VH-VL binders against b7kms5. Designs and how they scored, part 322

Target 1, 80 residues: b7kms5
Amino acid sequence: DTFETVRNTIRIESEVDESLRQLCHEERITKETWLEAAYLYLCEKPEELAQVIQLAQERLSQRKAIADYKRAKTMQERFL
Key: E = the ipSAE of ESMFold2; O = the ipSAE of OpenDDE; V2 = 0.75 times the mean of E and O plus 0.25 times the DockQ between their complexes.

## First folded at step 22 (VH-VL)

Design b_16 (framework fv_miptenalimab; at its last fold request DockQ between E and O 0.83; V2 from the best seeds 0.67)
Fold by OpenDDE, look of step 22:
Structure b_16 (fold): chain C 80 residues (1-80), chain A 124 residues (1-124), chain B 107 residues (1-107)
Amino acid sequence: as target 1 above (80 residues)
Amino acid sequence: QVTLVESGGGVVQPGRSLRLSCAFSGFSLSTRGVAVGWIRQAPGKGLEWVALIYWDDDKRYSPALKSRFTISRDNSKNTLYLQMNSLRAEDTAVYFCAHRVYSFEKWTSWFDYWGQGTTVTVSS
Amino acid sequence: DIQMTQSPSFLSASVGDRVSITCKASQDIKSYLAWYQQKPGKAPKLLIYAASTLQSGVPDRFSGSGSGTDFTLTISSLQPEDFATYYCQQLNHWPLTFGQGTKLEIK
C-alpha cells in the first residue's frame, strides 16, 4: 500500500456516529481506518458483505423517507 | 492444483456420531481470504450446504444442522473436519468438501474445487 | 431462506442443440450466483461464477446471464459430455442454497 488517501465527506446518523467515535477512541483507531478495515474484511467474506449491503439499502431508504418528510414540512410551513 | 479428499464415511446407527475428514492440498486455510465448506447430497437428491469455515476460524452453519454438526480445522495437517452428532436417517448422503474463493472485484464467492465425497449412511 | 427454483427439472436434447436452463431466486441476489455441473458418481464442477463469469478451463459454449432474480445457463451447442445435472447456487444470504437441479438427458 502507498497510503495515498482521498478526501471524503461522510454524513453519519448521529447515534451511530457517536457510538463509532466511542469505539474508535477506545481502540485507538480512526473512523477512516475503521471503514477501510471493515470494507476489506467484508470483501473477504462476501457472503457477509451481501447482508451488509441489504442493511445499507434499508438505511438509505429510511434516510430518503425522512428527507422527503422534512421537505414536505418545510414547504408546508412556508405557505402557512 | 487444488485437491480435496474426503474420508470417514460409513454406516452408522441413528443417534451415533461420526467425524468426517477432508485432506486438502494446493492451498492453506491459514491464508487470509481462504474458506472451505461442506456440502451434502442425499441419494438421488440435490445439493445442500452444511457449513463453512474461514481462514480466521469464523464458522457458518446451516440453521437446520448447527445444533448437531461442528466444522473445524487443523492447519498443521491441512485437514478439515465435520463432527456429526445425533445422526438421523435424513443425514444419509454423500458429503463433499469444497474450496471457497472470492473476488474483490465482483464482491462474491464460489466453490471452485470439490472433493469426490464420502458416503454416510444412517440406518437401523 | 432464499429459494432457488430451476426450470426445467428435466430436459431432453440432442447433440448440437442450443439449450437454456433457468434459475429463479425468491429474492434479489444481485449477481451472486454460481452454476455447477455434476455427472453421476462425480463431484460437482464449477462452470460459472458471479452469474456470468466463465470458470477457467470450462468450454466457452457455456455461458451465464441474468441478475436479480432471474438467471440463465446456456449451452450454445450441446456436446456428448454435457449430459449431466446442473445446479445453480446463491451466495447472497445465509444459508447458502442451491436449486433443485436440472437433469439434461440425451433425446
Scores: ipSAE 0.680, ipTM 0.902, lowest interface PAE 0.7, mean pLDDT 95
Fold by ESMFold2, look of step 22:
Structure b_16 (fold): chain C 80 residues (1-80), chain A 124 residues (1-124), chain B 107 residues (1-107)
Amino acid sequence: as target 1 above (80 residues)
Amino acid sequence: QVTLVESGGGVVQPGRSLRLSCAFSGFSLSTRGVAVGWIRQAPGKGLEWVALIYWDDDKRYSPALKSRFTISRDNSKNTLYLQMNSLRAEDTAVYFCAHRVYSFEKWTSWFDYWGQGTTVTVSS
Amino acid sequence: DIQMTQSPSFLSASVGDRVSITCKASQDIKSYLAWYQQKPGKAPKLLIYAASTLQSGVPDRFSGSGSGTDFTLTISSLQPEDFATYYCQQLNHWPLTFGQGTKLEIK
């Protein structure tokens, strides 16, 4: 019957974070309540949630590719 | 008790239009989280999803039918519609309306209540 | 579009047999699959949702399994009233496609 919260650290791409902060400021809400509302809304439309998950997987893959490139570049520099 | 009653089927010539209706009782189409839609079945064939409409009037269509079919609703009558234009022989089918249910815990949906269908025959 | 392929298209079995019907998706659909039973002249009836969750009021001889692309509906002890056509449907991608159906006849 009470809102229990968990504190977490997340990393968001700078331009996305700036845009989201501006939206939240204009709408007089917080990023946290926006995230909660977005998740709950999509749970009522799981057919649309699936598209968001696909996009999230694509972004995760992009981050993985960048990390792999940086690791490979660093290892090549160590072996030169 | 949830009930779904389709109407508006019949025999029509190719190129004509027909509007199907589905009257719902036992829940409101305007209730947050509700979605309803149309599924069809050609004679002797399998099931084909046609369209879905959400409580907030958001709509999704089978790509093959989107240019000719329009889903809509009238919340005051608790009634779902399917406007079918430029009908073709391949549109001959039994058309079912159905209620879509979802689960927060499973992150998916299904069609739990179905009408008994209304028959559309497109024939010269 | 995701293609949903059921196998077999036609199945004949005796009362008391264990039977299985498979459904294969052309892409990963997680566990977002429903199974329906349709008797001649009737609307489909939901049996299983989320791949493996039995709908209320459905006999426990029905079960579902699988995730990803391969799914199975099993009837553990076939009864005469199980004569019907069975359809899978994926709910993960638009459009919400059905399999082509499996007609089950009781010998």
Scores: ipSAE 0.584, ipTM 0.874, lowest interface PAE 1.5, mean pLDDT 92
ESMFold2 (binder alone), look of step 22: mean pLDDT 92; pTM 0.941
ESMFold2, fold request of step 23: ipSAE 0.576, 0.528, 0.558; ipTM 0.878, 0.869, 0.877
ESMFold2 (binder alone), fold request of step 23: mean pLDDT 91, 91, 91; pTM 0.932, 0.933, 0.935
OpenDDE, fold request of step 23: ipSAE 0.664, 0.651, 0.655; ipTM 0.897, 0.895, 0.896

Design b_17 (framework fv_miptenalimab; at its last read DockQ between E and O 0.93; V2 from the best seeds 0.71)
Fold by OpenDDE, look of step 22:
Structure b_17 (fold): chain C 80 residues (1-80), chain A 124 residues (1-124), chain B 107 residues (1-107)
Amino acid sequence: as target 1 above (80 residues)
Amino acid sequence: QVTLVESGGGVVQPGRSLRLSCAFSGFSLSTRGVAVGWIRQAPGKGLEWVALIYWDDDKRYSPALKSRFTISRDNSKNTLYLQMNSLRAEDTAVYFCAHRVYSFEKWTSWFDYWGQGTTVTVSS
Amino acid sequence: DIQMTQSPSFLSASVGDRVSITCKASQDIKSYLNWYQQKPGKAPKLLIYAASTLQSGVPDRFSGSGSGTDFTLTISSLQPEDFATYYCQQLNHWPLTFGQGTKLEIK
């Protein structure tokens, strides 16, 4: 493998990011290699991957709901 | 070239234990990505998933059966096992072992090869 | 658990007929559905995986379609060897679950 990489901008929920950072530090790995490894591992267990996908979809829905709420609130404040 | 052959079935009384074996060839359960599972079929009924074991010895069970059934393997013998304890009449079934494969491209899995099954009868 | 409901449970047809079997999931299972064929006294045989991908060696008269909660197995022109019981299976949720089966018998 050439290990050619591509740049990504990833935003992670702060509490999860902090926990993941701590784990990576203790295990002497990076969040990048963690993500790569986790994905490859789950691809070999698609039954589990399906569970993770569901969880990810739920989290995305939550993010959207929060974002919508914030936008609505901001708009409300602008017109008060 | 994958083959699976179940054995160990028989007639047992309720409350007893039985261990099924599945001898397989054409693959190794130590190979990364490989998995093998048990699926049973009561007489005249449909298929019911029982358990799955991955190459890394990770195991999954039917919630209804996990307290009584244990899936295990012996890589040196290329054999899968199903330890069944506290057997009940409703456990009467043909028990199949099946080879599970996956696809990186489709992010899914399927049982591509099945044994012919071994019959377990639980009766007083 | 995800319930898989097949329809019909029994189907009578003639050689040459086009037949369709439906599988409904109680929840969205995306495309994580497989179809199996089982003949009396035999082990199940994989026909379709990933909802629509034909397993190698399976005749192309078999096809699968659908996503989400509704899936269909179609046999374009029924052959004598196709009379059997068919099962759908989901892997989107633990535990893995099968449909109750569809017995395809000769009319």
Scores: ipSAE 0.705, ipTM 0.903, lowest interface PAE 0.6, mean pLDDT 95
Fold by ESMFold2, look of step 22:
Structure b_17 (fold): chain C 80 residues (1-80), chain A 124 residues (1-124), chain B 107 residues (1-107)
Amino acid sequence: as target 1 above (80 residues)
Amino acid sequence: QVTLVESGGGVVQPGRSLRLSCAFSGFSLSTRGVAVGWIRQAPGKGLEWVALIYWDDDKRYSPALKSRFTISRDNSKNTLYLQMNSLRAEDTAVYFCAHRVYSFEKWTSWFDYWGQGTTVTVSS
Amino acid sequence: DIQMTQSPSFLSASVGDRVSITCKASQDIKSYLNWYQQKPGKAPKLLIYAASTLQSGVPDRFSGSGSGTDFTLTISSLQPEDFATYYCQQLNHWPLTFGQGTKLEIK
């Protein structure tokens, strides 16, 4: 029975990361085991997983809008 | 083999309460990943979802019914319940219990086994 | 709440016909759509889940297609046992909702 893992990097909003790190510290778990547990739990409740996906899509849209605004602002400032 | 048997239907007057039961055979309500619920069908009308309960006692309700209906289970009897309070004429329906199965690979679910239904009639 | 609207509400057809039933969601539900068959006096029976995946034991004359808001159930060659009422059901949003049904009758 082997636990093969993969390396990856993710970017998390600072306030969310701080809250998640505090929770993991207090519960004596790791961020990665929390992520694994959350995913596996939601897979057993697809009706709830759908809600999480909808929230994730909203957050992704917000991040794209902020990135687009920053690029537009930077271009405006280069011409001023 | 899986069987679902509803009971507790009948004729009641408006404002009264009724508790429906659904006895399950062939699996345990406490098994991780199991969910069961109630769907109703008024005479000549379509299907309406009422409530769902998960193996860990997490519950979801139709918003229109949440104030009057309570889903629960007794794992030792392998039985699902629907407590219906303050009954109204529009609650007249056949009430089905159903088992919900999920697919990890497809990230989705459906109702795979249904009972035969029990009839609730609310009239004076 | 997600409104699920089926068309047509009523279908009259002959054995051997190809028939299609549509289901339209009021919002994007991706592919989280099931199809059920119900005969008079009986409980519904699952036909299709995840919009297009055939349930075990369901004949391959049944097929499902679509994603987003528009979905179709097709019966390629209608058999006598297929005369029933058909319901779509979404699970992408709480509360779970069904279409109003499509009654398929013998012409």
Scores: ipSAE 0.624, ipTM 0.877, lowest interface PAE 1.4, mean pLDDT 92
ESMFold2 (binder alone), look of step 22: mean pLDDT 91; pTM 0.932
ESMFold2, fold request of step 23: ipSAE 0.589, 0.551, 0.617; ipTM 0.876, 0.865, 0.883
ESMFold2 (binder alone), fold request of step 23: mean pLDDT 92, 91, 92; pTM 0.937, 0.927, 0.939
OpenDDE, fold request of step 23: ipSAE 0.665, 0.667, 0.688; ipTM 0.896, 0.898, 0.903
ESMFold2, last read: ipSAE 0.612, 0.020, 0.611; ipTM 0.886, 0.678, 0.882
ESMFold2 (binder alone), last read: mean pLDDT 92, 92, 92; pTM 0.936, 0.938, 0.938
OpenDDE, last read: ipSAE 0.674, 0.670, 0.676; ipTM 0.899, 0.898, 0.901

Design b_18 (framework fv_miptenalimab; at its last look DockQ between E and O 0.76; V2 from the best seeds 0.67)
Fold by ESMFold2, look of step 22:
Structure b_18 (fold): chain C 80 residues (1-80), chain A 124 residues (1-124), chain B 107 residues (1-107)
Amino acid sequence: as target 1 above (80 residues)
Amino acid sequence: QVTLVESGGGVVQPGRSLRLSCAFSGFSLSTRGVGVSWIRQAPGKGLEWVALIYWDDDKRYNPALKSRFTISRDNSKNTLYLQMNSLRAEDTAVYFCAHRVYSFEKWTSWFDYWGQGTTVTVSS
Amino acid sequence: DIQMTQSPSFLSASVGDRVSITCKASQDIKSYLVWYQQKPGKAPKLLIYAASTLQSGVPDRFSGSGSGTDFTLTISSLQPEDFATYYCQQLNHWPLTFGQGTKLEIK
């Protein structure tokens, strides 16, 4: 028996990745199994999944705002 | 058939404590994804959520009540409890327990079956 | 906290009428809304979950619609047994909250 898996590329903020990597190392699991377990657990608690989704939406907005700021700063530096 | 029956209500003086029970059948709170909630209704008023307990003993409380109310369970007896301490007049209500279910595919939950409630009256 | 505001608070209607009750959330709750019916001295009864999914055993004259912040419960042809108080509830934000209720009266 086996899982069918898909390989993905994702970007995680460095401080979050470092903390997650250390947790996974200490618990002797992988980031992939942690992600799968977290999603499956939260699906059994949709009220908590909703909180995670709200946080994810906030983080996405923050990452977009930082990206927009960096592009605006790069444009100002190019035209100075 | 899911059924829930509340008990333990009564008339009590302010400052006293009371423990409510909810005896249920047709499900087990040990089953993954299951939860049970306490919800109350003051006379002539709407519904107010009190607390929720999940199958893994994880608990969530209405923040206004968390300092005085504790939800717990005994899965071997299919029973949910609500311990209410330092009771106040505003705690006067019918207290319901409700079975909580979820949908993996819809990413949501709901209370599909409710008990008939037990009445708590806090009066001096 | 998410405030759930129902309109109207009271609704008078005749048997056979089509009636609608609205529920407005103070923030986006997606489709995570439930409708209950409650008769005096009785426990609430589930009608609709996930905004629009009809609970088994509920007559098909009941329907729900909406997403985000604006939701509607509709009864297509009012029956004598439908005179009750109706509550909406959200399960997307802690604490879980209910609307204040809509009392549906005859006449």
Scores: ipSAE 0.570, ipTM 0.857, lowest interface PAE 1.5, mean pLDDT 91
Fold by OpenDDE, look of step 22:
Structure b_18 (fold): chain C 80 residues (1-80), chain A 124 residues (1-124), chain B 107 residues (1-107)
Amino acid sequence: as target 1 above (80 residues)
Amino acid sequence: QVTLVESGGGVVQPGRSLRLSCAFSGFSLSTRGVGVSWIRQAPGKGLEWVALIYWDDDKRYNPALKSRFTISRDNSKNTLYLQMNSLRAEDTAVYFCAHRVYSFEKWTSWFDYWGQGTTVTVSS
Amino acid sequence: DIQMTQSPSFLSASVGDRVSITCKASQDIKSYLVWYQQKPGKAPKLLIYAASTLQSGVPDRFSGSGSGTDFTLTISSLQPEDFATYYCQQLNHWPLTFGQGTKLEIK
């Protein structure tokens, strides 16, 4: 493995990001290597993937709902 | 060449305990990604998943059986075990052990090799 | 739990026939489905994994298709050795569950 990396921009919910950063700091790892490790671990145990994916889908739905609400609110304020 | 051979089956009375063994070759349960599962089949019925153990000793159970059944391993002997306690008539079945593999590309697992099974009969 | 329902439970056919067995999941399981063949007194044998991938050594007259909730095992030209019971199984969702089986009998 050449360990070639690809640059990514990942936006994480603030409370989750803070907790994850603290964990990574205490364990002397990075969020990047944690994400890599977590994904590889789940690939090795695909029977666990469904639960994680479901949770991820729920979080995505929440993000979308919040985004829609914000857009609606912004439009309302713009026309008031 | 993967092979699995179950043993330890027999006739027992309700409430008793029994330990099944699965001796395997052609793979190691210490190898990352490897798993082995117990799956049972009541007479004339379908297949029911019982438990799974991963290479890292992580274990998963059928919720209906978790309180009474325990899966374990001895890597030095390449042997899988199933400790069955408080046996009931409905536990009567052929018990198979099966080799579990996975695919990174397909994000799924499957049981590619099965033993011939050992018969457990629970009766008064 | 995810319920797997096979159809039909019993199927009669003749050598040379094209036969199809259906497996329906109670919820979306994507392509995380396998098919097994079992003969009386024998262990199940893996035929297909990931819904459509043929296991090495299995004749290519066997094929799997489908995704989501509906899956099909097809035998293009039934051979004498194909009369057996077939099971579908979903993985990737605890607890792992099987269909009730389809017994393929000679007509």
Scores: ipSAE 0.712, ipTM 0.907, lowest interface PAE 0.6, mean pLDDT 95
ESMFold2 (binder alone), look of step 22: mean pLDDT 91; pTM 0.935

Design b_19 (framework fv_miptenalimab; at its last look DockQ between E and O 0.96; V2 from the best seeds 0.00; counts 0 for: oily loops 36.4%)
Fold by OpenDDE, look of step 22:
Structure b_19 (fold): chain C 80 residues (1-80), chain A 124 residues (1-124), chain B 107 residues (1-107)
Amino acid sequence: as target 1 above (80 residues)
Amino acid sequence: QVTLVESGGGVVQPGRSLRLSCAFSGFSLSTRGVAVGWIRQAPGKGLEWVALIYWDDDKRYNPALKSRFTISRDNSKNTLYLQMNSLRAEDTAVYFCAHRVYSFEKWTSWFDVWGQGTTVTVSS
Amino acid sequence: DIQMTQSPSFLSASVGDRVSITCKASQDIKSYLAWYQQKPGKAPKLLIYAASTLQSGVPDRFSGSGSGTDFTLTISSLQPEDFATYYCQQLNHWPLTFGQGTKLEIK
């Protein structure tokens, strides 16, 4: 393995990010290597991966709902 | 070539315990990514998933059976076990062990090879 | 739990016929579905995994299609050895669940 990496920009919910940062710090790993490891692990347990995917979809739906609400609110404020 | 052979079935009275064995070859349950499961079939009925064990000894159970059934392994013997306690009449079935495989590309799993099954009969 | 409902439960057909068995999931299971064939007194045999991928060694007259909640197993030209019971299985949610089975018998 050459360990060639690709730069990514991700946005994580603040409480989750803080908790994950703390974990990575205590375990002397990075969020990047944690994500890599977690994905590889779950690929070997696709039954669990399916559960994580479902959770991720739910979280995405929540993000969208919040975003829609914020947009609506902003629009209302602009017309008041 | 993957092969699985179940044993330990028999006739038992309700409330008793029974341990099934599944001897397998062609793979090792210590190999990363490997998993093996139990699936049962009541007479004239369909298939019911019982339990699954991963290479790292992680286990999953059918919630309806978790309190009474325990899946385990002995890597040195290449053998899978199913400990069944407090047996009931409705536990009467052919019990299959099956090799579980997965795909990195398809992000799913399946049972590609099954044993011939061992029959468990629970009756008074 | 995810309920898997197969249709029909019983199917009569003749050699050479094109037959289709459907499997409906109570929830979206993506493509995480497998099809098995079982003959009397024998263990189930894997036919299709990932909804549409043919298992090695299985005749290409078998095919699987579908995603989400609706799936189909098709036998393009029924052979004598194909008369058996067929099961679908979802692998998207714990507990893993099977359809009730479809018995394919000779007409």
Scores: ipSAE 0.636, ipTM 0.894, lowest interface PAE 0.7, mean pLDDT 95
Fold by ESMFold2, look of step 22:
Structure b_19 (fold): chain C 80 residues (1-80), chain A 124 residues (1-124), chain B 107 residues (1-107)
Amino acid sequence: as target 1 above (80 residues)
Amino acid sequence: QVTLVESGGGVVQPGRSLRLSCAFSGFSLSTRGVAVGWIRQAPGKGLEWVALIYWDDDKRYNPALKSRFTISRDNSKNTLYLQMNSLRAEDTAVYFCAHRVYSFEKWTSWFDVWGQGTTVTVSS
Amino acid sequence: DIQMTQSPSFLSASVGDRVSITCKASQDIKSYLAWYQQKPGKAPKLLIYAASTLQSGVPDRFSGSGSGTDFTLTISSLQPEDFATYYCQQLNHWPLTFGQGTKLEIK
């Protein structure tokens, strides 16, 4: 077998991670195999992958908005 | 060589039903990654997507048609079906089936081979 | 639903002309667009997929460009066999949708 792997660090929202951990535990799989399987499956249905990408873009925008809010709040607290 | 041939068209009165068939060769609908769709074209009009069925029997429909049209398959006969109920004059069209392929590298799909179509005429 | 709008609806041109057909999507579809050619009484034929990739067996005079919402099909030197109707199709959102078509006829 000539599988090469790479080590990655990703940040997942706590509630989503908790749900994913529970699913993986119940199904006796790992997060990494779930991620690989989900991606490969969606690549065979690009029409559905497109819907997942749209959701991912929405979540990214939400994360950026939260980060900007926290940065602005921290700046205000420095000038109080 | 991928080949698709539609049949089952004809002249019917409004409110009746028809079942279209698409006989195909050169691929199996049980093969992972394969999909086949139905597309129709009213006289003098453009193309309209009707439905798609994937190798795992997952199905997608044009929302305007979903209540009346059902896509299905018989893999042992390499045949796809379109059941059309409660036919209306607006359903008058040539109905094509088409082989859908995808690209892992480009993250998209397309219809690479089409059948010649079968004509449905809904007339009172 | 994503509206695909082709321009022009009709195009009259001579053999040897360079012609362009535009397809505009009502929202971002990245490069997930295909172009088809259809002659009267015949099935559509794939020309271009993924916005710019030429299908095997299609002459090099056909090219596709664009991404996002604006796409163009270009025929660099029109041949007699190119008189047909051309359709774009987006594959990025359900339901799958086609443009209304561009009929290219002999001048």
Scores: ipSAE 0.575, ipTM 0.871, lowest interface PAE 1.6, mean pLDDT 92
ESMFold2 (binder alone), look of step 22: mean pLDDT 92; pTM 0.943

Design b_2 (framework fv_miptenalimab; at its last look DockQ between E and O 0.02; V2 from the best seeds 0.00; counts 0 for: pae O 11.4 > 2, placed apart)
Fold by ESMFold2, look of step 22:
Structure b_2 (fold): chain C 80 residues (1-80), chain A 124 residues (1-124), chain B 107 residues (1-107)
Amino acid sequence: as target 1 above (80 residues)
Amino acid sequence: QVTLVESGGGVVQPGRSLRLSCAFSGFSLSTRGVAVGWIRQAPGKGLEWVALIYWDDDKRYNPALKSRFTISRDNSKNTLYLQMNSLRAEDTAVYFCAHRVYSFEKWTSWFDYWGQGTTVTVSS
Amino acid sequence: DIQMTQSPSFLSASVGDRVSITCKASQDIKSYLAWYQQKPGKAPKLLIYAASTLQSGVPDRFSGSGSGTDFTLTISSLQPEDFATYYCQQFNHWPLTFGQGTKLEIK
């Protein structure tokens, strides 16, 4: 039967997005179905999900550090 | 309803091999989401995880044992195996098989059913 | 590897006592911890999973608490059948690891 969907916007690092887009094209799937399938599969292997979460936290920390650097540089330029 | 029965233990000399078996009933090893594994306990010691195998044949090993031990399964016999090569005195233990259950809502897992174990003794 | 350290290693207590056993993880394991009971010559038996959820059929005198790195198993009023060795285990990191055990004996 019909399942409900939610629309969201996300920012993905461009090299990762390009690789994911190529994979989805070759496999004739969409990014959204890939995301759904990956999450559902990992929920059946919580031990592996834990490893994915660790990697996601590392990537989040890196993105935050880059964003903080850019804001500090912009703020410095406005005062100098 | 779930039953796990280990077999194949015995007394062997160092350097030899043994294959342990675990026969399951009450569920199928091929069912999506199923995982089963081996845990051992040396005499008077604590529990040590050996290996885990998933329904899709994905496998994980204790790194200290990976070079000598292989986990496998035969879905037609609903049986889990542990091939143990180049056995050493420190491999002397009771070997348990165990069923791993997971929770979608809690994002974790645990061992809910255990066999009664089979004893491996590596000695001259 | 994640080291799981139980305290105390040995505990002597009487029927009716309240006892607590602690388990400390060397890294954050969230709530991904189980507690097992093992009697001599028997297989381990699951008591608690996800740090605090009681397994079906386990008496409610057993309880678990904690998250992150510090976890506690509590038995509120010891019964004769509770004298055993208790193990914690984490499921957050490979390889899966157990605590060294806490042996609970009759005083």
Scores: ipSAE 0.605, ipTM 0.880, lowest interface PAE 1.6, mean pLDDT 92
Fold by OpenDDE, look of step 22:
Structure b_2 (fold): chain C 80 residues (1-80), chain A 124 residues (1-124), chain B 107 residues (1-107)
Amino acid sequence: as target 1 above (80 residues)
Amino acid sequence: QVTLVESGGGVVQPGRSLRLSCAFSGFSLSTRGVAVGWIRQAPGKGLEWVALIYWDDDKRYNPALKSRFTISRDNSKNTLYLQMNSLRAEDTAVYFCAHRVYSFEKWTSWFDYWGQGTTVTVSS
Amino acid sequence: DIQMTQSPSFLSASVGDRVSITCKASQDIKSYLAWYQQKPGKAPKLLIYAASTLQSGVPDRFSGSGSGTDFTLTISSLQPEDFATYYCQQFNHWPLTFGQGTKLEIK
């Protein structure tokens, strides 16, 4: 099948990215097709989708907390 | 639109060195997921992969040529290079530069855009 | 290295014919195969990737099939502009390797 693709930047935590990269390498797929397939799969699995969403929200919260900490630290250093 | 233009080909004696250039437009080799490579074709023969360079300056080589050939880039000039040392008669070929299909995965390696090639002739 | 063997090396056909070119890999390359078309004095042109996916802009009379070790490029109805040399290329393993080519000539 032919379909139009959209380019985007995805930043993934380094350890997760490495693990995912290794999996994709072993299975001879791409992270992009993995994400597409995973999403399509989850669309048919509402309970599993809800679990993934919850986990994603937690990870986002962690990223924000780290970012906030870094900003606060940088600001603090500016006033020292 | 993507375009690639090779240059630097010519006639050289065995043992000499030559540097090929490939000026490209329509993309940047600094963009994540981009890769460009060299493929050569001896007169009346098939295609042989030479080397590939990625956006992060990672490189892949044909093992048979790695000791003599070096792929490099200048992002400021949007130019790809192939340094060829210790040239041999069997290196005589048209050398193509080609854009690898865009992908964040480095193992995906087919070529969707090609230059018209530059001819290298190694003879005494 | 993975050896790619195309057959036939030479093929004569007429406009309107259905033609098939085969490519055999020395080992399993799954579906990681591309097909190129090259005309005399010109650069290769990508036709098919991932064994069966048609590159954008390529006429749908071209099709690819196969997996594992055996692959086929098919032109359903040969057009005058299709007389050229065709190459397969594997990208399952480094180094990348090409078939020796199939020259499609007018009968």
Scores: ipSAE 0.000, ipTM 0.703, lowest interface PAE 11.4, mean pLDDT 90
ESMFold2 (binder alone), look of step 22: mean pLDDT 94; pTM 0.958

